VHH binders against q9vm92r272to629. Designs and how they scored, part 28

Target 1, 358 residues: q9vm92r272to629
Amino acid sequence: LEERMAFIEDYQQTQARSLLLYVREHQPAELISENGTIFSTTLDFALGKVKKMVRHAEHYSLDDARIKPPTPAEIVENQTFMVQSTDVLKSNAKFKVSEKVMAEYARLAGLYLDQIESLRPDYRWDGSRNLWILKPGYQSRGIGIVIRSSLDDILQWTSNNQNKKYIVQKYIERPLLIYRTKFDIRQYMLLTITDTKVSIWTYRDCYLRFSSQEFTMDDLRESIHLTNNSVQKRYKNKTNRDSRLPKNNMWSLDQFKNYLRIMGAPDGSWSKTYNGFKQNLVAVVMASLDETELLQNAFELYGCDFMLDEHYNPILIEINSTPDLSPSTEITARICPMVLKDCIRVVVDLPKNPTAAT

## First folded at step 3 (VHH)

Design s3 (framework vhh_h_nbbcii10_fgla)
Fold by ESMFold2-Fast, scan of step 3:
Structure s3 (fold): chain B 358 residues (1-358), chain A 129 residues (1-129)
Amino acid sequence: as target 1 above (358 residues)
Amino acid sequence: QVQLVESGGGLVQPGGSLRLSCAASGFTFSSYSSYALGWFRQAPGQGLEAVAAISGSGGSTYYADSVKGRFTISRDNSKNTLYLQMNSLRAEDTAVYYCAAHTPWEVLWSYLPQDYDYWGQGTLVTVSS
């Protein structure tokens, strides 16, 4: 129940940001009509919501950070806002304001969105669709994952599937695409335990996995949106997919670096991405150490999945504790045997052969 | 046991050529190896500078701007040896050259200093008339 209330608050905050993002991304003349049914109070509500979020992000305190149950008046205001904003975002309803007034709202929307995105960098990956991804808590292979936009649908889905303990997360609507196609990056991570101390490692090589179809937000099918091999292996590549993409739906790191060079990405874009992988993985492991049973002289291999934003910042999607090391393509036939061999080398060779760097 | 042994250094005149070799033991220079291998140099009174590197994945190479077009890095998997062919040598190329092998696993957090990269002892290159 308490988790339900927290999610409802997150959904409503995301709706406010979605409306402001929609306003920022359209010309004022496109948003208005003399017969418009949406009034400026809807924009005032969204701005107020985001302003409150900025204040909470800037001035952390227990009272300011806690989610309080909404008052009856707040429930009514939120319901009215949800109806009006949904009419704009999903039905292209128009505002009954002047172009000059709308231009001012667009300016304020940009200002407040820039402020909250500066404090919450993860918000830069959001679009205006208010989409959420629902993942079963006990399955990490893409099975049972669904994407929903409606608050009622999300609440109904989680209620109908309580046995699977679904995790509800904001869907990344603006990932970096390659030739209009969604991809993720499989990055291996190794944990080693010596005595009672953990060491964290990343593999210097990785590979990309592509969806079988071009990316679109107008169709939420898993063949477009879920890049897991366990999902994508069930689908054939679409005929109109860019021919530069591989038929096996994987690229090596070198192929990705070549793509970055051809597209004119700044020098060091891969280094930026890889440094971000390191930061994300260290943070996740450190947060989990208190819940991890430590065993002397043990190791564990993880497959970590990342997407990128338009600035080559990594977005961690999931960590798989039982990564598939089978040779499913020429890429994995090369990488996976080396990953396993190199794990043995780290566990056995490095403690016996210290660096002679002086 | 990982060991790197450099050879081929010496005195050479400006405009001359020299080939450095790095013999590796304790790991394999297979075409399917992910080991990053490179040449680094340290001029008198200066810090370490990366000169050239070669990956095990797809054979990608890197060169410092000061040596592009003059130096070529290569590997011979059958001999387990890394090479640096140095052409059109200049006085500023004078340095101790080190062969380095980076494990495919990069440590992000470890209390053990020995979890970091392996280095050879170095070989001196002097470019003077």
Scores: ipSAE 0.201, ipTM 0.578, lowest interface PAE 2.5, mean pLDDT 79

Design t1 (framework vhh_7w1s_2)
Fold by ESMFold2-Fast, scan of step 3:
Structure t1 (fold): chain B 358 residues (1-358), chain A 123 residues (1-123)
Amino acid sequence: as target 1 above (358 residues)
Amino acid sequence: QLQLVESGGGLVQAGGSMRLSCAASGFTFSYAMGWHRQAPGKQRELVAKISGGSTAYDDSVKGRFTISRDNTKNTVYLQMNSLKVEDTAVYYCARTVEIYLGSEYTTVSFDYWGQGTQVTVSS
């Protein structure tokens, strides 16, 4: 029950941010009409919700310690907001306010979005669609993953599939695209834990995985949005897909670096991305220590999946403790044996020879 | 879950002695443990640190304070002698967890903190 209430709150907060993003992205004159059906109270609600998020992120309010059930009045207010904001975002409904009033709301929307995004950098990856990705808790290589936008659909899906213990996560709506196509980056990490230290070994090589079709938000099919090779190998590459993308849907790191050079990415973009991988992985390991999930005198190989934003900042989307090491392409046929060999060097050789390294 | 629980604080006269204890539970692997203190209106500062077989002390307490560890009890102690009014502070036990970034040959350190224990030295 508390998990359901927490998700509903997250969904409503995301809807408020989605509306403000939409307002920020459009000129005031484009958002208004003399015959508009949406009133300023909808914008007031969204601003109020984001302002509460800013206070919570700054830990100014102790009231946020527990989720309180909404009052009947709050339930009605939330329902009204969801209907009105959805009409704007999905049906192009217009506000019945003056251009001057709309411009002031756009200014405030920008201010509050800047504030929350500075405290929650991951929010910069959100668009105005309020999409969520649902994946089974007992998943195998991306099987059973779905994308949903409706709160009711999400709640029904999780209730109907309770035996699979679905995990619900915000979908990244503004990823960096290559030739209009979605990708992720597989980065291997070896974690070693001894009685004296915790060590992370990130392999200097990695690879990109592409979806079989061009990215579009108008179609939520897994062939467009899920970049896992186990998903994508079931689909033929679309005929109209950019021919510069590989037929096997993978790029080596060298191919990605070459793409960055050709597209004029800033010098050091890859170094920034790789440093971000390490920062994300350090944070995850530290969080795991608090949960007592990690075993002493252990080693574990993880396959870590990242996406990038337009500024080449990585976001960690998944860590797999049983990564597929089979040679599915020329790239994986080269990388996976090297990863296994390096694991042996770190685990077996380093304790006997301190100068051994990957 | 890693937890640090301090005990042994209180009121003491200038020139007196006091011993603080810090009991650790949960994950116990780390390279170092230490004591920090924060006086009113001042930044938190390192007082003493124990790492393996080595100890280190801030100049202001050197010769007066002694840090020691009992690995069988998973407890760290701070023996404070010749206390001064200036030693009045909240004392925090810290466990430093180090993560070695093997590909870069560098280490990132994080401190886990107890809730702190008040030490008041009266003149």
Scores: ipSAE 0.264, ipTM 0.558, lowest interface PAE 2.2, mean pLDDT 79

Design t2 (framework vhh_7w1s_2)
Fold by ESMFold2-Fast, scan of step 3:
Structure t2 (fold): chain B 358 residues (1-358), chain A 123 residues (1-123)
Amino acid sequence: as target 1 above (358 residues)
Amino acid sequence: QLQLVESGGGLVQAGGSMRLSCAASGFTFSYAMGWHRQAPGKQRELVAKISGGSTAYDDSVKGRFTISRDNTKNTVYLQMNSLKVEDTAVYYCARTVTIYWGDSYETKSFDYWGQGTQVTVSS
């Protein structure tokens, strides 16, 4: 239905951007061959798709945003593009054009990508793999999460698992890594709703959770790509993992700040990250204010999971309404009781002394 | 997204009264509700606000306008008495959500708007 059509369109647009990213990131001579099997029409199609995305992003309107069924000719063009672009991206197929012509396509790819990334900063997190993460709409903590790259696989998975109401999201292919290893950041948020205001309390401390293995895009196993403790506690740390990473797979905020200092991150990088957490959380709260579940609760504790890009911009990946507060490490043994203490202060103590609230 | 629909506007003579209604779809009364107006060539201004049991009014309408709500009907009202030609404007119903950050003691407000209803006061 309309959700299916919207996803297919998004997948195809992502494929066009993936091809242009690939072209931008390789030397023209590496992309061509005298025996190449891919023609310049594939690049023309990708540039056309991204150019349309730029125009829509610049001139958003209700009519322009409406998704219409593709014509038979457009279906054929999309199918041809998907086959040819996939051969380039997954099978190293080469273009049958001159080096001079390829250099011009690389220049245009860079121009159009710069334009769309300026309007859609979140696109900077995407790589050339067109990967998607599939999450069940019920049951969190990493249970049932899978990563897929094929449109057919994604559609088949959601069809076979309709009872789980899967959510399909673009996978973050270019996260910030620490010592070649993927991580996320757990930030607790207490939300309270009254007649006069919505209050957000973020615990000033947070912690990082590391994958048990070095990051690689050549292997999509959950032990590499899913940093949730409920997933990672099933795996032992690999011997090739950097020895500076903790055996318990967690860092405190202080350890992360020390890492930023050692790596020469710009002054204020953490403040930028933390303010980004707040901006992301406000956006989610505002989007959820008309939901029945949210409006019925006077107070709710959330565990919010973030990743960072190479510029220390936070990427919200998940919000858990039933966060695990058990002491799984020395870090969580310290943080979780303090979060609970603050919740009691806000919910029980503050309403009894409203004029003394700060 | 919540929908706010204003009604009750129209033409009225100076010194007359008019009651505006703002019908809200969904649940809207956990937040501050207000009436704003925009006269031709002027910026939009807040004239009345209701939040919990408290009301507030702009000095230009104080004593003449009354804001109220009926939670069972999901409706906010603006009762306008002793209308003046200067009250001529498009009147907008708005929901205001104030976010308080407990860690930094900061506040930030967001307004959501209805389509507006025209009020014209003739001399």
Scores: ipSAE 0.240, ipTM 0.580, lowest interface PAE 2.5, mean pLDDT 79

Design t3 (framework vhh_7sr4_2)
Fold by ESMFold2-Fast, scan of step 3:
Structure t3 (fold): chain B 358 residues (1-358), chain A 125 residues (1-125)
Amino acid sequence: as target 1 above (358 residues)
Amino acid sequence: EVKLVESGGGLVQPGGSLRLSCAASGFTFSTYAMGWYRQTPGKQRDLVADISSGGSTKYGDSVKGRFTISRDNTKNTVYLQMNSLKPEDTAVYYCAKSDTYQPWEVLGSDYFDYWGQGTQVTVSS
């Protein structure tokens, strides 16, 4: 956790958004009590913090002013907000305001959240839990990955595990589920480098990986939340899991397309998803490309992991530079050897096509 | 250098048919896969159909059974025959030079940003 202060600020901003999401998702009467211990100042603080985020996302800046140490008053206000908002989110504490006042705060929460989410579409995947996923920098096969919700726990974890160089990312709390079960999609990407040309390729076939357990946010265990086969192989599928899901925890692309048809997804949902994969991968590669880097004739195969939102928009989770190509199921036994053979086709055929070689 | 020119778009009633054409120049047409994409306002472009250099075809789920892609290598032209048109088919249709190698699809505007100007198809009564 190299940038501790930046992370603390991101965590606190996420807490403000989490409170507003919680308020938006509940009826005003459910949020209030005459014996309530939380005051409107907590809501005012959260609204103010999100409004500040909207201004910054709209390219309003204070340059380096945000790096300055907080004043004593700001420290107290932030501490009070963290305590009170945590009591609401984790202990179901109630607000001591009228139902009409709470309804107005719910309206403002919706307005401010809509504003920030229009400027930061990735924020639509966040829930009210303020959850973070901690990943070791070089191990992308589910090993050593943990999910944490408290700031102190996250900071202590990274401090105690400095030797593993952990990466901290927000957890996606609102992924699309299939039969109440979490999944991700393994998409292969090939990079080819020839002289001064870099080309990005996506494989037109992919597969889905399912969790062995029904999805719930009440339990953060890896058997529910990490869909990687190396993690899921350690767990038996639970009896409450939908019987339509495969025992081997994978679906082919054809099986997913069939599911979309059966569930009445809009025509073109898969095409939309696949086009989104392509756009996400181009953006990531282009952001990383630098002409000052070593130019060489080479190719590199990547395994890219996506989740989907409720509208079938892809969410890029990670890119693995050492993808597992072992035949772990009948699906991977078919697709993985084909991917390797097809890589040779691209590398060998490019020099034979004089137009493509330009 | 690469140039793609679409034609054949227009206004048609639901249930009608249109045939789109794309005249290609500036590359060896017969060696490349060609495709048709479409875009509605506020949406990303999606692949409607593609055809390989050898004539193998693939279709998007929303158009399968209604649209037919074909090519004429002697005229450097790719076609999209659209039957049983529906209001949801209303879009700007773009001809594109797609990837040469199946099943890998090449991406990125720097290498393969070969699009025509598009032709409007409106399905309305």
Scores: ipSAE 0.330, ipTM 0.650, lowest interface PAE 1.1, mean pLDDT 79

Design t4 (framework vhh_8ghr_2)
Fold by ESMFold2-Fast, scan of step 3:
Structure t4 (fold): chain B 358 residues (1-358), chain A 127 residues (1-127)
Amino acid sequence: as target 1 above (358 residues)
Amino acid sequence: EVQLVESGGGLVQPGGSLRLSCAASGFTFSSDYAIGWVRRAPGKGEELVARISGSGGSTSYADSVKGRFTISADISKNTAYLQMNSLRVEDTAVYYCARDTYSSGWELVTSDAFDIWGQGTLVTVSS
């Protein structure tokens, strides 16, 4: 399938960026050995791959936009690169180059990564592990989600589960952490239909949900990586988890704002984050309206889940059309009834539209 | 007597700057209201270019103006501003200041529920 080919290309591009990230994040002396088994051609390949990505993102050439199948020579080069880069990333293989040469490659890696990340800000969320998350098309509170790093494993998994229409996307390896712990933010969204137009609303209050365990990439268990409250309720908080985190694994917005102040986050960090929620949600809703119109319902309530990057930019994880409004903590006992009550006020307080009354 | 009055429009060369002002009367900022700037080019549809919410100062921008325009509000003067930098010919439009309503915690992201509009101010970018 063409989707399969597009994924393989994305996987290979991610491997090249993973190698350059690894090189940038280590001192040159740590990457080299007199008995090294990896040569500079592996780095040249990765740099060339990322340079092509930059040119494509800039629409530098119409010829670069054409989809061409790889030549036999290119297939061999890709296979060699995958083997050698994997030896570096997973087996700590060393380069057989001088420290001066390695330092120059580290400089170029930083330059090329800065270039592609300025064009693709989402690439800043990636680490060097080339991890992918596989989600069933119909998501049931985290059930059926798996994390894979092997191209062959991913392709085999999707082949074995064709009837579930799995979604494959890059795992976010570099989320913002609070006291070394992963979290997400539940943000409510309301859609209202006035005549033939859709209005998008965001609720001014929100809350954070924490993982029960300290974040680590060495262990891919759901108790570390899935922050959904229905998953986390099954796990006890670990004793080495920071004691400043709540035992019920939720923070109010005010508690988060206080954290930002204490940690010395830039002024306006929350405003930036909230503005980003709005922008992401508008983009998603507007894209969806091109496919199907919500003409029958006067309004729909959604629960939207976000993570943040180190610059407080939001990363949309999922949108739930049947959000859980049960009072599971003091925070949800307060916010969920208010959300529902305020939905009625929005519908009633649209007096310029005759449909607002029903 | 609730009204919004725009000012600051005019003719400017490409690459130039203009600052639009929106003076509010009959209501105060830092209440249940947000202010948006909506533009309409001659014969074109409406585009929400920038929005600012009450006392929190939360802002949003259309992709077409992001990095070039800045919205702000002076609560003591009950006035909102749109600072427009690096202006392009395609920014030529009538710019409207509009008041957005809140309902007990919900904040409108799209322009569809604006209840009070200014008269509009023309911005022409040409040489």
Scores: ipSAE 0.374, ipTM 0.644, lowest interface PAE 0.8, mean pLDDT 79

Design t5 (framework vhh_h_nbbcii10_fgla)
Fold by ESMFold2-Fast, scan of step 3:
Structure t5 (fold): chain B 358 residues (1-358), chain A 129 residues (1-129)
Amino acid sequence: as target 1 above (358 residues)
Amino acid sequence: QVQLVESGGGLVQPGGSLRLSCAASGFTFSSYSSYALGWFRQAPGQGLEAVAAISGSGGSTYYADSVKGRFTISRDNSKNTLYLQMNSLRAEDTAVYYCAARTYSSGWEVLYESQYDYWGQGTLVTVSS
């Protein structure tokens, strides 16, 4: 199964990046012990994996177009790496190397991570826990969504739930937080297809949705980690949550801009974020279209969900083709009817564009 | 009837400057209007491309990445005229430039040509030696 082998490869690559990130984030002396149980071959393996990822991202892949099944020797090597790297990441196991050797590995880890992160900016937010989010293949209002860290658990879950066609995605472990609380941004996109032309509109207004509880990686409950309204509306806001956050768990764009001002964010941070929304959405749309679709006349409204990193770069989480437009708060009661009204105006005005027929 | 008339186009050498004007009639620019005004261009053999836009009140300006730092959009409500100051012109700036007005409020991006309900006839700008 190509899909299974592709996921296993992604999981192992993420484990290698996780180990190198852990090494980069700690002092060499903190990572070593005379009684250490982890050897330098574990670091060599991780560096080799990330170096291969850098070459692949630069279009210098060593692999065939199709993923080949691993040899018995490669299976053993991968298993050994997984056991040892997991002991470091989850049990704080120490390396049996000198401080000078560890310092050199930390330098190389930083170098290779910088290289892959420059080519894959979204990797900066993955964290070191190798967590994955599993979603049923149909929209279920958050029901059946789980977060897992173990390869065996993930594979067992998908095999035991084959009838539900689960989608497996890397969990974003280090999103920007507001008052220690996870949020996402609902951004609307209108797609229109006329003759041979595809047009993408991003709405200039948006809103933020907050979790009902302060963020922690020590507890993977959906009330902390799933920010969509259909999940969060089932939960009462917890006492440990910052009182400056709204009771209805939403902020308007103006409230977010005010927060950026108060926190001393660089000038142009929102413009950077919004431009990033446009770039992400154009890339996704262009990747999904083919020649046949360009000959159709159609329009579709999408709800797009983003998180931000600490530099205000957007991370696209999900595109929903049937966005909830119900007035669930004062913010959605204002925005959703305006989005619908503005969609009608776009469709009505398309024929008035002097180049609409070309 | 609403009408937009562009002027100021012509032949200019690379590195040169031009100022385009768009005179509006049939409606009045207002500091409190929901109108947006913009410049769009079409190069030979290419589709329509957004250049710059200014909000109805004149307080917010928007620019395509290809022209940021070189072009400046402005308006004069007393003269009912929109301007585009083009500096450091390049061969790739060669195009027919259109003035456009959006006379309704919208939350959509102001650089989307489909949002605009009135258009001028266009003025040709050629950047060549």
Scores: ipSAE 0.014, ipTM 0.486, lowest interface PAE 7.5, mean pLDDT 81

Design u1 (framework vhh_4orz_3)
Fold by ESMFold2-Fast, scan of step 3:
Structure u1 (fold): chain B 358 residues (1-358), chain A 124 residues (1-124)
Amino acid sequence: as target 1 above (358 residues)
Amino acid sequence: EVQLVESGGGLVQAGGSLRLFCAASGFTFSSYAMAWLRQAPGKRREWVALITSGGSTDYADSVKDRFTISRDNAKNTVSLQMNSLKPEDTAIYFCAKDTYTETSGWEVLPFDYWGQGTQVTVSS
């Protein structure tokens, strides 16, 4: 119940930011009409909501009313806002205000969004669609994953599937794209346990996996949005896809580094990305160790999936405890056997001979 | 035995500066990458800065442009210069030794050994 209330609050806050993003990204003249059905009070509500989020983030306080159930008046205000903002975002409803007034709201939207995004950098990954991805806790390789935009649909889905604990997280609407196509990066992680000491390892090589067709938010099909190879191998590459992308839908790390040079990415972009992988993985593993029983001389290999933002910051999207190591392309035929061989060096040789890995 | 001893922590006001030191012994210091990690009250340890055996440096985004890591191989020390300190930098800071090797293709994270830590408190 506590988690349900927290999710509803997050969904509503995301809706307010979605409306302001939409307003910021359109010309004022495009947002208004003499026959408009949406009034300035809808924008006032969204700005107030985001301003409250800014204040909370600045003060980093759990003492605020965020954990308390909403009053009946607050429920009505939120419901009215949700209906009106949804009409704008999904039905192209227009505001009944002057162009000058709309321009001022666009300016304020930009200011408040800049403020919250400075305090919450993860918010830069969000677009105006308020999309959520639902993942089953016991499935892997994209099986059973769905994307939903409706609060009622999400709540109904999780209630109808209580026997499988679903993870609900915001869909990343603004990932970095390569030639207009979505990709992720498979980064291997190894956990080792020696004499009750847990060590986290990252593999220095990785590879990219591409969607079979160009990215679009107008179509939520898994062939566009789920980049793992178990999903993508079921689909043919589309005819209008950029010809520079590989037919096998994978790039090596060297090919990605070459792309970064060609595109004029800042020097050190890959170093930044890789260090971000390490930082994210350490944080996740350290948080998880509180609940882990440690077995003497054990190890576990993980496949970790990342997307990147426009500044080459990594976004961790999935950790797979049973990664597919079979050769599916020339890239995986090369890297996967090396990963396994190098695991033996670390897991078997290092505990018996401390110099084996040197 | 590997020993890492941190020093230089203390109380400082927001906007101030502090320099941390780590004295290392029990291994060939010049052959290993060294790092600083921190742990805020009630939170997990996080990586802050890294310096390789060759002198290349890297930083967490939250401290980039404010912190500078350096090493002195003659004295077996690694230091962290912290400028423009913020209340959110309040933490126990740990020095760590890396065991990664290029031969295995894997690198270990967090670093294999760390010291007892030094407390940094930033008031506003």
Scores: ipSAE 0.248, ipTM 0.566, lowest interface PAE 1.7, mean pLDDT 78

Design u2 (framework vhh_4orz_3)
Fold by ESMFold2-Fast, scan of step 3:
Order: C-alpha cells, then sequence, then structure tokens
Structure u2 (fold): chain B 358 residues (1-358), chain A 124 residues (1-124)
C-alpha cells in the first residue's frame, strides 16, 4: 500500500513537471485561445507542486519524505488538475488567458524546472508525456514489456497481472539518439564476494543495440522503444531509418567512438560516459548490499543496460542477473566468449593466487 | 596459472639506483598495460608508473625524471629502473597487470593490486 501511494505521488509530481515542460517548449500564442477550456489555476497547481519538490530537495532527501494521506479537498484538487493537465498534454486543449499572462507562466515554468533539474539531474531525461514502462519481474528478455501513460491503465495492468510481478519505471522520453534512432548500451558487471570484502568489476568492452525504426513519441510500439535484440530481431528495419545504422542493430564500442569523432563530440565524452557507468553501478550495489544474498567466496555476473543524455551522461535502465551470452550477432559472438573467459581469471584465479592478473 | 613475481629490491644508499623486475605468466602479456605501485610503512598504496601494451609510459609526479618503466614482451617482463633514490622511496613495490585495457578485460572498483611485492629500503 505504501508502495502504491508512493507511485501515485510520483506520477502526480511527474504530471506537474510534464505540464510545465510543455509550456516551456511552446510559444505562448500557441498555448492560448479565446475559446480555451483550461484556466490559469491548472498552471498555478503545477507550479505549486514543483515548488514543493524544490523545497523538499533543498532541505532534506526526497527518499526521507513521509507520504501523508491526502485530505478530501486535496483529492478533489488533484483530480481536477489531472483531468485539466491531461486535456492539455494529450488533446492539445488551450488556455483561456492572455498571451502576456501565458508568457509569464512560461518564464516561471522555466525557472522552477531549472531549479528542480539542478537538484535532480535525472529529471532532464523526462518529456511532457508522463510515460511509464512496465516490466515483468521474471526476466522476460523484453517479452511482456509495455508502455503506459495513464495512471488508471498502469494500476489496472499491474492488478490484472499480479502473477507476473511487474516493475513500474519512468520511461526516458529524451534519450540521446543516433541518426534519429533509439539505442541502449550493454555493460557487464561482475560482483565477487571474499571473506574480507565485496568487489565490483566493470567490463571495459561494451556494445550498443538499436531500435529497428526511427524514434517517435507518437507511436509506443516495441519496435521503436525496446532496443533488446530478442525484440528487435523480429522486425525488419524500416525504409525511413538512416542507412548508416547497422542491419543487425548493434554497434561495437569502437564503432560508437568513431561516430563520436565524426560528429565532433567533445574529447573525453566516452571516458565521461564510462566513469558514469562506474559511479552508477557502485551506488546501486552499495545501496543493495543489505538485500543481496551471495554465498561467501562467490560471484554474480550482471548485464547492465544504459541510455545516454545529450551530454553523454549515463542513465541506468536495468540490471539483469541472468544476462544473455548467446552469439546473436558478430559483435556478441566476439564479446560474450571474452567476458566468460575473463570471468574465469577473476573468479577462479583470484581466490587461489592473489598475484593473479585480472 | 596467472602469476606476477616481483624481484630486484634491496638496501641502497640515498642517491643510488635499483632495477626492479616483474615476471608475468599465465596470460597474454603483450595485450595488457603493466603498472608499478608502492606502499610505504603505515601508508596506503600509491601508483608509481604505467606502460601500455603499445609502449606509452606515464609516471607519478614524485618519481618523474628519476624512474623509467620498460617492458620485454618476448620475456613477459616489466622493469622499473629507479635512479637518484631518496629515503622517501622506501616501500614495498608491487607489479600489477592493469585491467584497464580499453576494449576488453575487467576493471575492479576500487583498484586492486597483485603480488607479494619486493622491499626497497633507501638509507640516508
Amino acid sequence: as target 1 above (358 residues)
Amino acid sequence: EVQLVESGGGLVQAGGSLRLFCAASGFTFSSYAMAWLRQAPGKRREWVALITSGGSTDYADSVKDRFTISRDNAKNTVSLQMNSLKPEDTAIYFCAADTYTETSGWEVLPYDYWGQGTQVTVSS
């Protein structure tokens, strides 16, 4: 119950930010009409919600915030806001305010969004659609994953599919694209447990996986939004997709570095990305150590999926405890056997000879 | 069967020289960067010198112009020539296979270093 209440609050906060993002990204004249059905109170509500988020982020950890049950008046206010903001975001409903008043709301939206994004950098990856990705908890390899935008649809889906124990995560609406196409990066991680400590290892080679179609938010099909190879290999690459992208929908790390060079990315962009992988993985592992059940003198291999933002900052999407190591393309045929061979050096040789090379 | 064995340490007077050796076995030596690290009594380990698989070298500021790292891929050895030694260079010196080959291999977080080391003592 507490998890459900926390999700509802997160969804509502995301809706407020989504409305302000939409307002910031459009010209005031495009947002208004004399026949507009949306009043300024909807924007006041969204600004108030984001202002509270800024205050909480400044004064204490958001993870430490207590969720109080809403009063009947607050329930009505939230419901009214959700209806009105959804009409704007999904039906292009217009505000009944002057252009000058709308311009001031756009200025305030920009100010508060800048403030919360400086305190929560992960919020920069959000768009105005308030999309969520629902994943089965049983390691489906992309099977059964759905994208939903409606709170009611999300709650109904998880209720109707309780046997699959779905995980609900915010969908990243503004990832870095390559030739207008979505990708993710498979990064391997190894955990080793000895009598004295837990060690975290990252594999220095990785690969990119591409969607079979150009990215668009107008269509939520898995062929556009799920970059997993077991999903993408079922689809033909579309004719409107850039021909420079690989037909097998994978790039090696070297191919990605070459792309960065050709596109004039700042020197050190890959180094920044890889250091970010390390920081993200250390943070997640350290936070989960009390929940981790590992045998003494044991190991676990993980496949970690990342996307990037426009500044080459990594966004951790998923950690898979049983990664697919099958040779599905020429890239995985090369890298997966190397990962396994190198695991033997760390896992077998380390406990028997501390002078062993990794 | 992976092993790193350090040798060449000893007692030397300030201003003197020593050459350390690291014999590597059980892996494709030529594909790995090799490093030397040291740990002084009561202090944490510090990096001293690095040589990449391609032969590029880098040094800690404290040893620049005094130490030279080199490798012999035919013999699977890496060496550290230490000149103008100071009492502050007194430490156990460790050889490490750098897991930081850019396109392959596992990198430990934080850095782990291998071997029993070789003792270097500089008297004054």
Scores: ipSAE 0.272, ipTM 0.589, lowest interface PAE 1.9, mean pLDDT 78

